VH-VL binders against Probable inactive ribonuclease-like protein 13 (RNASE13). Designs and how they scored, part 5

Target 1, 136 residues: Probable inactive ribonuclease-like protein 13 (RNASE13), of Homo sapiens (Human) (q5gan3)
Amino acid sequence: MDIKMQIGSRNFYTLSIDYPRVNYPKGFRGYCNGLMSYMRGKMQNSDCPKIHYVIHAPWKAIQKFCKYSDSFCENYNEYCTLTQDSLPITVCSLSHQQPPTSCYYNSTLTNQKLYLLCSRKYEADPIGIAGLYSGI

## First folded at step 13 (VH-VL; from k1 with heavy chain Y54H)

Design n6
Fold by ESMFold2, fold request of step 21:
Structure n6 (fold): chain C 136 residues (1-136), chain A 124 residues (1-124), chain B 108 residues (1-108)
Amino acid sequence: as target 1 above (136 residues)
Amino acid sequence: QVQLVQSGSELKKPGASVKVSCKASGYTFTDYAMNWVRQAPGQGLEWMGWINTHTGKPTYAQGFTGRFVFSLDTSVSTASLQISSLKAEDTAVYYCARSSYLDYWNYYHGMDVWGQGTTVTVSS
Amino acid sequence: SYVLTQPPSVSVAPGKTARITCGGNNIGSDYVHWYQQKPGQAPVLVIYRDSNRPSGIPERFSGSNSGNTATLTISGVEAGDEADYYCQVWDSSSDHYVFGGGTKLTVL
């Protein structure tokens, strides 16, 4: 009974949606390093997640994709859907160096379709991203 | 108190069937996957597969797609493993173990609660 | 097909540090879980996702994972730490959990 799992839509909105995408001042250490530090602090998680996705689209547009979900993703135990349209996404990837205590991230901006996770418990709310569509 | 309690050990002859049950308590049964793990005498742990406790859909590891059947009775929070056409090589301890589903960062968190194990002995 | 390689045994004097390795091709890109199994008992999760301790696991248990090697480290080893230790990974290519072959830790 992890309360954070039961309200995953709020965490997803807060941590994975940034619209319009903020632009950092010159000299800032990169989009992902600030975001991932904030996210780890908010979730009280000391891990260095190896990858994180941030969608740069209006929340209402993202919610609509889950209303058309007809698939169940067994490994997540949640409904899922492939988005009908490509979305602007920042991919935060943990640095290639030895697993660092500082959790340094690279940022890559892309435009791709993605697999959304849609809550089976809470109004089909978007609650996560299973991955990006490879184009096959 | 989160726990998994398995049925008692079994002595069987080749060709018979056995059903191992695993009763869960202390948590929402359908929020965690149920795994089955085999350990033959003197050997290591071998993952047999898992069953989605919400949908009842099993996934079997390679080599376990035939004589091994996972099932559920969610009304009593129980998962079961049935082994048919028993062979001597099926002699092992069988564990149930719950695991989280993939988290929203696409990671599994391992198997945090295990049953006590059920020894199945297949002997002529 | 994915194989996790562990040494069959490791011996460590009481109070010293034990290091148990788990080798796998590019294992650093996966999260590794570690289990302790004492004779006649079920396994117990001691480390998950490379370096996290479940509640009730002492701080002297730690883990790391990079490149082709994950390591379980037990500092201040006690006689009660004698057990078999297994690493485990989710192999995305087969959609299977995979266990290592196990390592017997002896405290002498």
Scores: ipSAE 0.519, ipTM 0.820, lowest interface PAE 1.7, mean pLDDT 86
Fold by ESMFold2, look of step 13:
Structure n6 (fold): chain C 136 residues (1-136), chain A 124 residues (1-124), chain B 108 residues (1-108)
Amino acid sequence: as target 1 above (136 residues)
Amino acid sequence: QVQLVQSGSELKKPGASVKVSCKASGYTFTDYAMNWVRQAPGQGLEWMGWINTHTGKPTYAQGFTGRFVFSLDTSVSTASLQISSLKAEDTAVYYCARSSYLDYWNYYHGMDVWGQGTTVTVSS
Amino acid sequence: SYVLTQPPSVSVAPGKTARITCGGNNIGSDYVHWYQQKPGQAPVLVIYRDSNRPSGIPERFSGSNSGNTATLTISGVEAGDEADYYCQVWDSSSDHYVFGGGTKLTVL
């Protein structure tokens, strides 16, 4: 296994998978603010990401979607697949009512299919999320 | 040291062909996309398109189909632009420039490393 | 087709602040990159993703982006800042990079 592929899958698991979904106490800023603060520190992001997705499903279930991926996403330079099932997802969206220095996020829980990114190396591990399926 | 080194300037007659090469060093060639950018004399920068350095699949901007061909040789970390049936209007400086693919946050990071440019002059 | 509009030229006195604009429909929803090109040279990335500075670019270069306008700001302008400046976005609807027309900065 390539060291870059190993690191990519570990980061995705840490940053985008939360199962069972953690419940925060009433009166806290909300689910996304703690998560996004941790994520920015770990990924050394120099700004506040506009959107982030968190999947609330067992890791093994998520891994299965990538085992049979049949598309290549050129703009990501990785394989990709549309999940066969809708998944519980928290969408963390950067709030426009925040001071820029706070990086304050709104949390929205939804249940949708999504586009997973799957490593082009051996093992085809999930390494990211390209977006949600809108089905219009 | 990350760098892109382009082939030397070319003087061509109309109807000829030219191949501009761009050799990458100091990084994993297949981890970044390769873009081609044209600049006609006294004009601005014009994106011609890019090539996926893993799959070899090119994407051409509007107006750069047909006579313009992107290719690569990953064994020597080299991207190439071939222009056939040269016209006087093809006189320009041609740049290669690498860019990141979409990252974990779904962002592009711009073109952070550029070749020195290759001047192609087409005249009778 | 997404179009980026820049003024053809901007003049500024040494030591003052230059502001170079890049107009686009709802450009504040995109990330904007800025390039400096001196005569006879390749472009150099000076700002990426609206406001981030690559290593080696002086702190007097900054950027902002909201609504229909992105702005490159150069404070304490020096003669060495005379160059053409280009904005750039990735247009997700067409899967194309788009450059603005360029702005010539003159330091008088």
Scores: ipSAE 0.595, ipTM 0.834, lowest interface PAE 1.2, mean pLDDT 87
Fold by OpenDDE, look of step 19:
Structure n6 (fold): chain C 136 residues (1-136), chain A 124 residues (1-124), chain B 108 residues (1-108)
Amino acid sequence: as target 1 above (136 residues)
Amino acid sequence: QVQLVQSGSELKKPGASVKVSCKASGYTFTDYAMNWVRQAPGQGLEWMGWINTHTGKPTYAQGFTGRFVFSLDTSVSTASLQISSLKAEDTAVYYCARSSYLDYWNYYHGMDVWGQGTTVTVSS
Amino acid sequence: SYVLTQPPSVSVAPGKTARITCGGNNIGSDYVHWYQQKPGQAPVLVIYRDSNRPSGIPERFSGSNSGNTATLTISGVEAGDEADYYCQVWDSSSDHYVFGGGTKLTVL
């Protein structure tokens, strides 16, 4: 694995994995707002990303899905795979109402199968989430 | 300087084939996907599809399957569009345009560099 | 399939502000890009991801996107701004780029 992929995996772990899940009241905006603020700072991105996914599962439980990728996502130019199991996730969605200098998000907790981006075809690490599985 | 340079204008008869080339320079060719866009006379822009410059896998938009073939020659940083069995309706300007591959943000696309366009005229 | 709707034409006097809209179902959830195409020329990216300007694009050009409408705003319109403008999105459901029908901006 090259250094770029190692960085990608490290960033994914830092930005998209939260286990055990932080406990917060329903409707609390601080979770996603805080996370996305941190992310924007780390990535040096002034934009407000429209969506972000956080997985609430152990790293090893997620990493196993990248042991073998049966697909290649051409638009990402990366190997990808659909998780065999649903995972607990928080979906951070950009709110329609935005203040001038901040990014406000809504949070939704759900269980979904994920399309993971993997660093290579075999024995890889997750480096991103391409999206949620829409089926059962 | 980053640029895409396309081959010259083509005049073809119906039933013939044409191959439009797009040579990239000033950047690493395989770092960006190559898109093809058609514009018929007096009409809007139509995305024809794109080709992954690493894998060579083409993706064709609806309506551009069959007679349209994307290809690469990475040794000379060139993408090509071949149209077979030309029809009068294929008369248009064809553009190549680069776009970045998606990252984990999912919507990071944009065509930031365009070729100058190649006019293909199909006439009896 | 995803459809982007633009007005066919917009007219504006020099020095005034032009607004070109791009409508789509919940387009605010997508990133919108804008292209300028002058007669006989290739398109030029003027706005990417709703509101970002590429290097070399004047600050007069700005973009916004919310709800069902994205808007390209050109302040202090100049004669040289007369062109066709196209909005664009990446449709993740079909993995397709989708262009709007284009808007002809006429500077009176």
Scores: ipSAE 0.787, ipTM 0.912, lowest interface PAE 0.6, mean pLDDT 93
Fold by OpenDDE, fold request of step 21:
Structure n6 (fold): chain C 136 residues (1-136), chain A 124 residues (1-124), chain B 108 residues (1-108)
Amino acid sequence: as target 1 above (136 residues)
Amino acid sequence: QVQLVQSGSELKKPGASVKVSCKASGYTFTDYAMNWVRQAPGQGLEWMGWINTHTGKPTYAQGFTGRFVFSLDTSVSTASLQISSLKAEDTAVYYCARSSYLDYWNYYHGMDVWGQGTTVTVSS
Amino acid sequence: SYVLTQPPSVSVAPGKTARITCGGNNIGSDYVHWYQQKPGQAPVLVIYRDSNRPSGIPERFSGSNSGNTATLTISGVEAGDEADYYCQVWDSSSDHYVFGGGTKLTVL
């Protein structure tokens, strides 16, 4: 695995995997607000992303889906695969009303199949989430 | 130093074919998608589609299927647009423009580098 | 299909503030990019992802996006700002880039 792939996987793990699901202090006004505050602190000059996904499953349970990628997501220029199982996720969506100096988010906890981005076609690591599966 | 340089103006007759080239320099060609944008005289910008410079897979916008073909020559960092069976309504300036692939945040960053444009005139 | 609506033209006096709108259904949920095209030239990206300026773009250019309207704001308008301005969105439902119809900014 090259440096780029390693960094991508590390960032994905750090920013999009939370298992078990953490509880932030009362002052953060919700899970996503706490999470995004942490992310903004780590990424000092980052904008407020409009949407962010967090998976609440063990890393190994997620990695297995990237053992083989059956598709290539052209928009991402990365291999991608649909998870065979639904995973517990939190969807953080940017609120329409923002305070002056913060990013506020709505939090939605759900179970869904995911389109995962994988670092390569075979024996890869997850590096991102392309989206949620809209089917049954 | 990052730039896209397109081939020169073309004058064609109806039914003919034209191939517009777009040579990239100053950056890694395969790190960015290449878009094609059409602008008819006095009209607005129209996205024709894009090609993945890594896989070579083209995506065509609605209305630009069939006669329009995107291709690559990665050895010379060049993307090409071929239009066959030219029609008068194909008269326009054609631009190539690079755009980033979706990143970790699912961001698109727009088309940050444009070619100078290639005028294609179709006339009897 | 995704449709972006821009006013055909906007006029502003030098030194004043120009505002160019881009309307779309729930456009606030999408990232909007803005392009400047001067006569006889290729378009230039002036705002990306609603409110970010590429290097070399003056601070006079700013962007916002909420609800059904994105706005490009040009403060302290100069004669050189006279151009056509286009908004753009990636339509995830169709995997297409969509341009607005363009707005001609005239500096009086």
Scores: ipSAE 0.828, ipTM 0.926, lowest interface PAE 0.5, mean pLDDT 93
Fold by ESMFold2, look of step 20:
Structure n6 (fold): chain C 136 residues (1-136), chain A 124 residues (1-124), chain B 108 residues (1-108)
Amino acid sequence: as target 1 above (136 residues)
Amino acid sequence: QVQLVQSGSELKKPGASVKVSCKASGYTFTDYAMNWVRQAPGQGLEWMGWINTHTGKPTYAQGFTGRFVFSLDTSVSTASLQISSLKAEDTAVYYCARSSYLDYWNYYHGMDVWGQGTTVTVSS
Amino acid sequence: SYVLTQPPSVSVAPGKTARITCGGNNIGSDYVHWYQQKPGQAPVLVIYRDSNRPSGIPERFSGSNSGNTATLTISGVEAGDEADYYCQVWDSSSDHYVFGGGTKLTVL
């Protein structure tokens, strides 16, 4: 069985934080397609993740929210917190899967509170996003 | 080697209780959830619920919220299923199976390691 | 009460391709796992998250999932592939795992 679990502060910073937001590379169709193609290649991940969230805020501001994480998210087996403030976020949603260009994503820019996952293991740093407050 | 080893099969009378144990080895016990799955004779697989192996908090599927109790002994990497007030309808094979928690991409990876099953037979 | 619908049985000649379906409303937005269970044995995970094979599962096993249907495909079917096959999802509305009813694969 080769189950890959890629939860960590380094991975979260690399995969979910884009501040200031970077323009997508030439030849990609939209922000999320460019970003997701790059990130899957970097991770050597052949899957098409169904959804991905990207925060457009400074790392230090994001770290602050986890200092008050007093909830435990059982399904993630990590601490979690609902951010006190809304954050600028791009939501990348899988639209369809077509070989050999395997993944196509729609992107939605929004400003919302979100559920951050806060590490049990690494100085309470942010390690992931469980979802958005409004469910988007 | 990642392995789940269950306790031996049981023959019980109605009204008795039974405890099925599931001992994990070869991995960090608290990094994976433990599920319980029932299979009545000639029937399909039925998820009974799972227990968070870090907190000990169980989640029970509908229909399993009464006589069925999940528990842990993390010092020996063991999960247990207790069934009280046994009924004939409880006759089944009971499996433990580990599963990942939600990952970074917000999805589960299925149940990759299963115990061998424990047959519980309830008859007059 | 999210229900996964599988055909009760599928028959395939040796060397041919078996396709086992798992129907569910908008199941293409879920992650589907597939298990093989031979008589008297525990289930074995053969596909996880729609299309990924665990180590030790032959490449003859593949999976797809879109719209309302997930499909387990077994190419070059062998007698040793005779088993019951179950699909599974996590149902987010109930926070429960759900199994399909199972499909008996017969190799004639």
Scores: ipSAE 0.482, ipTM 0.806, lowest interface PAE 1.7, mean pLDDT 86

